VH-VL binders against Interferon-induced very large GTPase 1 (GVINP1). Designs and how they scored, part 46

Target 1, 242 residues: Interferon-induced very large GTPase 1 (GVINP1), of Homo sapiens (Human) (q7z2y8r1479to1720)
Amino acid sequence: DKRLFVLSILGLQSSGKSTVLNALFGLQFTVSAGKCTQGAYMQLLKVEETFTEELGFDFVLAVDTEGLRAPEHSNKSKDRDNELVTFVIGLANLTLINIFGENPSEMQDILQIVVQAFLRMKQVKIFPSCLFVHQNVGEATATDQTMDGRRRLEQKLDEMAAIAAEQEQCLDVTCFSDVIRFDVNTHVYYFAHLWDGNPPMAPPNPRYSHNVQQLKSRILMTATQESRGNIMKISDVKSRVQ
Key: E = the ipSAE of ESMFold2; O = the ipSAE of OpenDDE; V2 = 0.75 times the mean of E and O plus 0.25 times the DockQ between their complexes.

## First folded at step 22 (VH-VL; framework fv_telazorlimab)

Design m4 (from k3 with heavy chain G104A L105P; at its last look DockQ between E and O 0.01; V2 from the best seeds 0.00; counts 0 for: pae O 12.0 > 2, placed apart)
Fold by ESMFold2, look of step 22:
Structure m4 (fold): chain C 242 residues (1-242), chain A 121 residues (1-121), chain B 106 residues (1-106)
Amino acid sequence: as target 1 above (242 residues)
Amino acid sequence: QVTLKESGPALVKPTQTLTLTCSFSGFRLSTSGVGVGWIRQPPGKALEWIAHIYWDDDKYYNTALKTRLTISKDTSKNQVVLTMTNMDPVDTATYYCARDYYWAPWAFDIWGQGTLVTVSS
Amino acid sequence: EIVLTQSPATLSLSPGERATLSCRASQSVSYLAWYQQKPGQAPRPWIYDASKKATGIPARFSGSGSGTDYTLTISSLEPEDFAVYYCQQYSDWPYTFGQGTKVEIK
């Protein structure tokens, strides 16, 4: 009876990702419950009743990772990394890809994992949406170099899609937009300090506040679009997770 | 075209140190996810994985052989080098290098032709 | 360390017969591959991720299994299929191979 929007957050670094919706949306959501399983922290967030009819869902399940390749996991484990990403992406209506650093080459590991996971979802006819959140970039990149950064990210994603297509023997994929609906101009958000922890995320200038509001608006728009077609009941989530 | 080729001595005396080189083309060690492993096969016997190195310089060794092995890479020369100390006649085998990719579900997708190393006095 | 046990050690069959090769792991594994090797040659990738065929592998080959029990099946043996087949796990370090199953002509 209750409808659920599943929002997932992936990243290579441990961060203050817990209570992500509270950090972005403030008082519109209240954390109801949390659970950690398979390296993912899940929070059930209740939508205020005044918004449920407009949005078309009653709860948000926020799924957050502890961080892929966290420092305490010194050995590479294909089982852990691959299964966690597949679980998180396969469960979600919308996935936020949290990228740290200014250099596209520093984010290759997370990009390859993500592209592989989305290609696998396409093969089983699951088409989740994604947004990229690029953090810890220089203020110049965040404010005036984003077109070059977007072009480099798009090129890297297309490279990874071509590699993944060869590896998964999927010949009809040549670029990332063949894998999922993606537009580098509207699906990528740049921040210097979006998630440093919970508070204090003080806005240092008007452009920072604008970027946060854009991200929030895009998440809510995606959730509204999903509520008109695909939002799962809580019982369906249990089946999908198991 | 992706290729790997092993090179090194065909004959080694007991207690000597073996140095093998894997030279490759068509890919670079700096590509995220790329790894090169060494596998050996004594004549008429099963395959045994012995060492591995990844693009980020993470290294892995067969537990029984770890104290005798060193693996390294030279990205400028497109080479991986394996050193095995204190060779013994039981180490006589064909030694292969092979490529894998950490982010994909495939295992060793491209193998070298192998090089036979005989350990005898 | 994960031990892979292949059975049978030798499988003697005639062309046209079905071959079934088993690989059992000492603990659960998510990633398992099969290789074909002919005398004097390097191993060739055959099956990866338990059931997916490498490029160019004939339709008569199929892989199946999960957890600890894996199978390679050849639905109708051809003369070129007589070889040694190795399974390999690549889920946990150290990577390990089975001891091989030799498929030979009866």
Scores: ipSAE 0.006, ipTM 0.524, lowest interface PAE 10.1, mean pLDDT 74
Fold by OpenDDE, look of step 22:
Parts: sequence; structure tokens; C-alpha cells
Structure m4 (fold): chain C 242 residues (1-242), chain A 121 residues (1-121), chain B 106 residues (1-106)
Amino acid sequence: as target 1 above (242 residues)
Amino acid sequence: QVTLKESGPALVKPTQTLTLTCSFSGFRLSTSGVGVGWIRQPPGKALEWIAHIYWDDDKYYNTALKTRLTISKDTSKNQVVLTMTNMDPVDTATYYCARDYYWAPWAFDIWGQGTLVTVSS
Amino acid sequence: EIVLTQSPATLSLSPGERATLSCRASQSVSYLAWYQQKPGQAPRPWIYDASKKATGIPARFSGSGSGTDYTLTISSLEPEDFAVYYCQQYSDWPYTFGQGTKVEIK
């Protein structure tokens, strides 16, 4: 029975989820525009034997997911999204919440679903982690803008937590940090554009690769931390899926 | 706003037991991953980790001091209590409590102001 | 336990100069933090995960290193930077601190 670290990613349709996941681990999830990912796709990555002791796990299970709020499922989108998000968050040790762009309404919907899912997990004593990846951040984003962005995100998450708490009758939850371990300063990553200019002629942006490396480092650190006291085994995955 | 505050006696006699309380606000020890640690610092000397307790009541102690230490939590009161038996003048120090997360990249991100404990006859 | 050795014990420099602080671990560590402490104050988190700055930490500060060797660098010292800096490992229990490096004004 091998040790498993499960990493998942959630985000809106066409928000670049698969791209991030691919960049992190050299994977080949489908990133084609216009193709709707159905459900969840999983890739099992074997950790080299020389690193298994250091990392504390034998495999990484990367889970790419269908984009949320997909137009193809417009009539049942909310229920489906809720089910998918809950499933994915419940399955994963760490979930990447991918944000692309600044559409407030779409972001709010996703955040609410995500917060609700984490709260549900807490109720059943499942404590997954999450990191936020905010893509398409301009180079000129001054430290101040980033700070403001973080503050706004934190505020929004807290609001969503309060709403979720009310809905689930959880009186002991008042903010997002009551739901899961979260620090807006350490759990939010801002990514530059993938391309330096406009595709297809634009070269890759070196900053993007740097951002990916930073995120990867964080993911591995998180994985290592989890492996110290509570590591998931492959056999445990079956129980969580049920 | 996250805050921690240490409370206890400022003066303890040798061989007596020290009881310190860390009262905190802005977070809950019931939250998964949350921990509270005690660190002390003798005057003019380095920091020394003493004990740690997590939300799930998992406890860790300084190896050299383990036999003298007991850490406990009262989640409902947002308090962590540290007891140290058989106090000696060498234990004179400022005692801090600080927050951390089990899964976090931060070790101790928020500290109390510290409380000076003097062990003297 | 993992022993952290900081060097130098005292670093006397003038404002504007570069400061390099070393923290060496007796064995490889995965998680290292730096704290700044001023007289009469509690330690403040400064660097975490070896190279990541806490909120509000100036750009002149940087952390680097891996394995057993870690460094805190101040590119150009400001008057407010004169303090004691402690490294801490949180890779294994027991948590341990270095003995500290005092950065003082020359």
C-alpha cells in the first residue's frame, strides 16, 4: 500500500487550469481551447525512490477538473459544480484554486462553492489544504496592488465563510481561516502571463516559469508537511471516493 | 486581529511549579492545523523552544525539560496552559507563547509580548 | 536535535553596508525561518521557508540556502535593521533556534 499525495485544481472554464498543472509537473492534460473537460482527469506520478524518504510519499495524484460554470451545463451548472467541487476537494490533500481575470461575479460564485465544500469537509473531519493561483497578473502590479488584492480576497473569503456557516448551521465559523488553514499572504500566488505578448507569436514569459517554480516548491513543502503525521494511502482513496 | 498574551507569576521560588497561561484571540485552537508553542529567552540569551500543542491535542516537549513540562489546552476559553515543575534560577527568562500551523510554512507567525519569570529565593 | 549555528556572533557595520548572516544546521533541514528581535520586544517573523519574506519586510532583505547552509542578506543596512536575528528550524522536533547574530552599528 503506497503513500499518495493528491493534488487537484479547480477553476472556471478556460481559466488555464490544465496549463498550470502541466507546467508544474510536465504533464499533458488537454489544454485545447473549446474542448470541454468532462469530470475529472487523473494522472499518477511516481516519485523517484531517492526522494520518497524525504518527501514522505510514493506517488502524486494530479487531478485536473472540468471547468466550473461551463456553458455546456448551464441549466444544471450550480448543482453539478457543487458536486464536482465537493468531490475534488474531498479527494485531494491540496487543491489549487485557479483564478483568471477579474470578473467579480464569476469569482464570487466559485469562492462560495469552494468555501462551502471546505466547510462540509470540516464537518466530516477532513482537512484538506488549498492554494490560490491568480493568473494573468500584469508585471506592473505594484506591491501595493498585490497587497490590496490579497486584502480583498481575504475579505471576500471571510464573507463567504460567514454565509456558508449560516447555511450549514456552523456557529463556530466566522471567517475562512476557521474553515481551513489559510493565510492570504502565503496561500495566494500571482502568476504573470504565460506569454510575453500576444500568442501565437509571443515567446514564453520567463516570469511565468519562475512563478510556476515557486508554486511547485510550495506544493512540495505542503506535501511534505502532510506526510509527517497523516499520509494518505492508495487504499484510503477508495474510501474517500465513496 | 490575532493576539496572544502570556499571564502568570512574575516571581517563583526555587522548587516551586510555574503555571503560565496563554490567552489568545482572533483564531481558534479548534481549527485544523493550529498550534501554540512556548518559547523562552533568558536575559541576554538565545531563544529556546519549550513545548507545543496542536488542535488535535498532539503535544511536543523540549527533550531536556520534558520531565518537568505539561502543556494543555482549553479550546472553549482560547487558552493554552504550560506547567513547569521544580523551577530553578536558571529557568529565569521571558516566556513567550506563539501561534503556528502544522501544515504551514510559518513556524511562529504571531507572538505574545512575553512575560518575565524570575526564579529567586 | 538539530543544532543551528549562526555566524558571526556579532556583526558591526555602518548604515549602507551589506550584511551577510549565516545559519548552519547540523543536519539537513527543509524548513528554516528567520526572526528579528529588538531590545525589549518579542521576536518578529522575518523570513520563512528560507527565502520568503514576511509581510511588510523590505526588499533589501533576502534569504537563501538549502540543506545545511542558509543565509540572510541585507543589501544595504538601514538604521532600523540593527537588531538580533535568529534562525529556526521547524523540520523536526524539537524545534531549535540558532544562538543569534547581533547586527550592531559600527
Scores: ipSAE 0.000, ipTM 0.507, lowest interface PAE 12.0, mean pLDDT 87
ESMFold2 (binder alone), look of step 22: mean pLDDT 92; pTM 0.937

Design m5 (from k3 with heavy chain D56S; at its last look DockQ between E and O 0.01; V2 from the best seeds 0.00; counts 0 for: pae E 11.8 > 2, placed apart)
Fold by ESMFold2, look of step 22:
Structure m5 (fold): chain C 242 residues (1-242), chain A 121 residues (1-121), chain B 106 residues (1-106)
Amino acid sequence: as target 1 above (242 residues)
Amino acid sequence: QVTLKESGPALVKPTQTLTLTCSFSGFRLSTSGVGVGWIRQPPGKALEWIAHIYWSDDKYYNTALKTRLTISKDTSKNQVVLTMTNMDPVDTATYYCARDYYWGLWAFDIWGQGTLVTVSS
Amino acid sequence: EIVLTQSPATLSLSPGERATLSCRASQSVSYLAWYQQKPGQAPRPWIYDASKKATGIPARFSGSGSGTDYTLTISSLEPEDFAVYYCQQYSDWPYTFGQGTKVEIK
């Protein structure tokens, strides 16, 4: 009957997440249901019927974690952060880590949260996939698309994985690729803004369009591979998380 | 291997300012989630948390001691520095620094050996 | 501020006996750890998140509890287990420790 591909989008900028979905699929989603639980807002998005066979799924479950962190200089609560991260990562077939702009502190915090959550999933033998999306970045961050920029990210992720492994006392984890299936060259995508004004005053960036097509192809391939095995039904989503 | 080590004077006179340094290796304080806290223990008494600093430069202090404490970090030297003003004999204690990790389930997973500070005229 | 009260203050037991240490919080906490400390040494991490054992902690130790009431149990005391045990909450600032329970021979 209808299949559900669970796509989670994590990040601190919810409008950027919708922009990514629209750019990737050229689709207008209809919100079927929305629910806020423990700082996560979930939307069930229906794909238009004309695209169902091409895409291999009928629905996308978008999960927005905009309220994840406590305010700076306030008391910290670890129970909310731990439960929310576990819920979001455990829900998804594929998780997009949406990193907006040039806020390095928030990028580092998001990456650390993701590494910790995936390590927890590894301990229970659940291996969801993730892709990293940098959007609305300037010229200076374009070097992250080079081999040198990707190597620096890989080194940072490996450091985060080693620290998380110490905290969780996981003997067999020394790098991020031990936590999840990850290749920094194929799992990290960079976007510049497509338009800097109204068309025709804002010509498309050719490299942005190529990155969009690569990311779209990867997401659709993941959805197709899940179809060859099985697409998770809505009732199974709740039991997998809990 | 992860280690922390406290250093500073063993003897301080009343009203003087105490400066303690926590030097560590095997981790960086710039890593997201990492923090270093200071805990003291008077001889024969219970542990008391006194100050904390995180990778984000967020700082927290024991409420009763806040006006006397300053904590700072030097990421390039892998050090955290604690300054405590107007020392009194009741502040005689062993002072520990310890690592925590905001994203994990532990408070303090690695401790230094401690340094005894005696406040006496 | 969250006050942790440990009981008993001293627990005198022989090797082979079962020890039960209590930690009660003045209000509900989400995160509770236990530390072991021997004379002249720094505290050692022992139990975290109420029930999870640090690396190398013997199976005879177990932690339990939630909310305001937490327990550390030693099913059969060994000579090396005689020490002071502290509980610590790390849910809200300021972080606080209990006053300790001394487990001693006799």
Scores: ipSAE 0.006, ipTM 0.505, lowest interface PAE 11.8, mean pLDDT 72
Fold by OpenDDE, look of step 22:
Structure m5 (fold): chain C 242 residues (1-242), chain A 121 residues (1-121), chain B 106 residues (1-106)
Amino acid sequence: as target 1 above (242 residues)
Amino acid sequence: QVTLKESGPALVKPTQTLTLTCSFSGFRLSTSGVGVGWIRQPPGKALEWIAHIYWSDDKYYNTALKTRLTISKDTSKNQVVLTMTNMDPVDTATYYCARDYYWGLWAFDIWGQGTLVTVSS
Amino acid sequence: EIVLTQSPATLSLSPGERATLSCRASQSVSYLAWYQQKPGQAPRPWIYDASKKATGIPARFSGSGSGTDYTLTISSLEPEDFAVYYCQQYSDWPYTFGQGTKVEIK
């Protein structure tokens, strides 16, 4: 019965979820915008034996998910998304919330679902972690944009938390940080463009790689911390999925 | 601007070893995800993938040609070298090097102009 | 290896006509690209990830498909579109190309 750290990623359809996940672990999840990943795809990654002691786990389970608000499921999209988000968040030790571009109205709905899912987990004494990944951030405005972006995101998350709290009759929740451990300064990562310019003539953006490494480091840090307190076994995961 | 350029002999005798060099600019092979592949095209025929090397020094070879191929990189010089042993007239082709990116978005997005290699006595 | 079969081998059409090129894989692939090649030139990336256009590709071009069946469509052929088109899978090693479809003027 090996020790398992479960990492999942959520985000809108075609938001670059698989790309991030692939870059993090050298995986080849389908990144095609045209292919609606149905459900959740899981890859088991073996941790090198030399690192298992340090990290405190033997495997990483990477969970790539179907894009939220997929057009193919337009009629049942909300219910399906709710189920998927709840499942994925419940399964994972750490969930990456992937944001691409500016916050459209659709993103707000997704955030509401996400916040609600975390609140539900809290109610059942499950305390997963999350990190936000905001992709496609321009270099020129990166510093100002990131600060403003963080503020906006925090505000939005707090609003969503308040709404969720009301819906779930949780009187002790007033902000997102009451739902889960969250700091907008340390739990939000901004990614540069994957390309330095427009493909195919553009080179890969070294900054993107750097961003990936930073995120990876954070993920590993989180994983190590989790392993010290409550490490999941493969058997536990099976039970949790059921 | 990203560019690749193939260099090597235009004429090779049968049984000899072909050495081709791909020199590139505008990107680094040390960048995570970056790879360089070799593709050849006999005159009037289809494209054939030959070999590939990534930033991580992972190497991949055409199965049929594997025993004859060696690919290597010099990151400091921005070069990739392909060697092919025991050349035969059937190996006459335009040889291209091209860049790819491992993380699932692009195949070969930038190509060199190609270099014609003729194998003849 | 994954074998890609393109059809037809040659497509003879007039300007203004619709062109439909097929690429069939021997097994399911997740990553497929199309290249355009003109005589005496290197292949040019045209479509990547089955349906995404390279920079500068006209709107009349579209890629579609999944699994084993992929299609490149030209809604209305322009004179500059007459070329050989290759599909390529990069889902698994070894990378493989189709045999190409020549789009020629009727």
Scores: ipSAE 0.033, ipTM 0.612, lowest interface PAE 4.3, mean pLDDT 88
ESMFold2 (binder alone), look of step 22: mean pLDDT 92; pTM 0.942

Design m6 (from i8 with heavy chain S28K G104A, light chain D49Y; at its last look DockQ between E and O 0.01; V2 from the best seeds 0.00; counts 0 for: pae E 10.0 > 2, placed apart)
Fold by OpenDDE, look of step 22:
Structure m6 (fold): chain C 242 residues (1-242), chain A 121 residues (1-121), chain B 106 residues (1-106)
Amino acid sequence: as target 1 above (242 residues)
Amino acid sequence: QVTLKESGPALVKPTQTLTLTCSFSGFKLSTSGVGVGWIRQPPGKALEWIAHIYWDDDKYYNTALKTRLTISKDTSKNQVVLTMTNMDPVDTATYYCARDYYWALWAFDIWGQGTLVTVSS
Amino acid sequence: EIVLTQSPATLSLSPGERATLSCRASQSVSYLAWYQQKPGQAPRPWIYYASKRATGIPARFSGSGSGTDYTLTISSLEPEDFAVYYCQQYSDWPYTFGQGTKVEIK
């Protein structure tokens, strides 16, 4: 029974989820502009044997998901999104929440679903982690802009947590940090544009690579920490999927 | 046990091409995340990264040396080969190959013993 | 490329003394390693990810730092600790090394 670290990513359609996963682990998820990933795609990555002891797991399961809020803004779509988010969060040790651009309304809905999912997990004594990845952050994001961004995100998450708490009748939850271990300063990553300029002639943005490395380090740290106490086995994953 | 060993000529003439082979055991370059890098060190000088290759054939080169470098792998033989063209006495150095693992917090966790390459007429 | 500057170039100390080695990056890095090298030998991984000791590395060694400033500290020098120490960033390509700090016996 091999040990698994499950990493998943959630985000809006065409928000660059697959790109991030590919960059993080050299994966081959389909990256296409305008194409919607259908469902959830999983890639099993074997950890080199000499590192299994150090990392504490034998495999990484990377889960790429369909973009949320697909153009079909039907009630049915919302329900589907809820199910998908709950499933993915429940399956994963760590979920990357990918944010692209500043569409407050779309983000609010997603955040609500995410927070609610985490709250539900907490209720059943599942304690997954999450990291936020905010992509397409301009180079000019002065330290100040990032700080403001973080504050805004935290505020939104807290608001969503309060709403979720009310809905789930959880009186002890007042903020997002009550739902999961979360620090806006350490759990939010801002990514530069992938390209330095306008494709196809634009070179890759070195800052993007740097950002990926930062995120990777955090993921690995999280993974190693999780492996010490709450490592999932393949059998556990199978049971969760069922 | 993981080991790497560099092999190649100890002496190269100026303008000639250097071919170095890194033979390794205890791991496979077909394993996801595994990489092998070349690092050189002139006598009494600092280390310099030269080239890197990953399991997926992704390659990276020292910018200054890029036009002269080719790195390749033979997964079946557990070998990585580095070629450097137009050798110059300034390229005299001990050349090391070392293992990298992309999904770890390491850079180079295991090194070969190095092979001294002298460029001289 | 990211330039790593180590200081001092040479550190002359006696056994039992504290050694502090600095590595400064020209830009912020997330991945920094230290290597120890003795004469006639290959570099040995010593510290990775700024503060993680390699297997078998004594507790007297510690790495710290973030962003552009990193430090390797030897709390009490042992005779076997006298060597050249290199820092390396692997946050971005090309990988780069510092020029090294020689820790020598006074």
Scores: ipSAE 0.392, ipTM 0.773, lowest interface PAE 1.2, mean pLDDT 90
Fold by ESMFold2, look of step 22:
Structure m6 (fold): chain C 242 residues (1-242), chain A 121 residues (1-121), chain B 106 residues (1-106)
Amino acid sequence: as target 1 above (242 residues)
Amino acid sequence: QVTLKESGPALVKPTQTLTLTCSFSGFKLSTSGVGVGWIRQPPGKALEWIAHIYWDDDKYYNTALKTRLTISKDTSKNQVVLTMTNMDPVDTATYYCARDYYWALWAFDIWGQGTLVTVSS
Amino acid sequence: EIVLTQSPATLSLSPGERATLSCRASQSVSYLAWYQQKPGQAPRPWIYYASKRATGIPARFSGSGSGTDYTLTISSLEPEDFAVYYCQQYSDWPYTFGQGTKVEIK
């Protein structure tokens, strides 16, 4: 009878991802932690009783790809690991794509794996949602040039979608919105540097806390919309992943 | 824009330890999925992969060479270091470092120019 | 460990001819790449994911195959295509290269 919202987190392995997770879930959830012995790290977050009726779910499962690699002397392979990333995205109601820094080459590399994974989900008629989270971006991106930055990101995503569609022979894909439900204005979040100035003598960056609350509100809004029509029970999640 | 460059001694004596450094720019090894590998090529011979390190410090070695190899990184300096002990004349080769991205479809997308290491008396 | 066997070792052809290079894996792989190398140069990425051309690679190059059998085809050889071609698998550790196929002018 318990309802589960599955949140997957892909991308950066640095402390920035962990910091966002801790800020998102420290105030409204009872946290239990567990590791999947088959290469996925999972945290089960119990929704506080006061919010369960409003939100329409009882638990959040946060799935972390950090543990998708096994030691070399085990049955580890790139084929298996990329299959697991695709599986984790297919399991999730919402996927956070965590990008660290502002390097355009780094951004393009990460976008390619994301677009390929979502394109594969489209082939099996699974339509998960995604949000992009940029960690430690410059203050100008967060404050002054958000519209121009969003337009440039949308252009890059459309270019990557076209390239991925050619690679996967998907003729009906010409832009990123053909791959998944996506709006660059509401699905992209920018996080300023963790500190004002240069660590360790810098105070905490106040824009980081504000951006975390904005992201938390969007995740809960998305989860509420999912619970009204398609949040899976635990038994349905097992069936979906077959 | 993205570059890698190998540096180290051009000549080592048998039994000595070789230390090679891969210095790179245009990317950071702290980025999820990023890795740097070492590939060698003896003069007139085929390519041979020898060692690899990823952003999460996961490391891989060529099975035949594993006991002689150590790979490490210094993320703050944008460097990867390869150490190979007990060098022998058969280890004479051009040594390349190259980048990969574990999540991407491509294995080694950017290569250094290579550095020739000669092992002789 | 996955062994890649390339054949032939040497392919002697004239410009304008069709070249077919084979790479056979000792077990099934999904991730296979091809590199071109000329004397004194680093290998150049050529084909990835079995069939996808790297940026700037001419359309006369085509990769195909799946499982254990892979092929690089050059539909009409140009003078600049005479080089050594290596296949590489990146499905399982350790990553391995084939021994190379030298495409040389007759």
Scores: ipSAE 0.005, ipTM 0.508, lowest interface PAE 10.0, mean pLDDT 73
ESMFold2 (binder alone), look of step 22: mean pLDDT 93; pTM 0.941

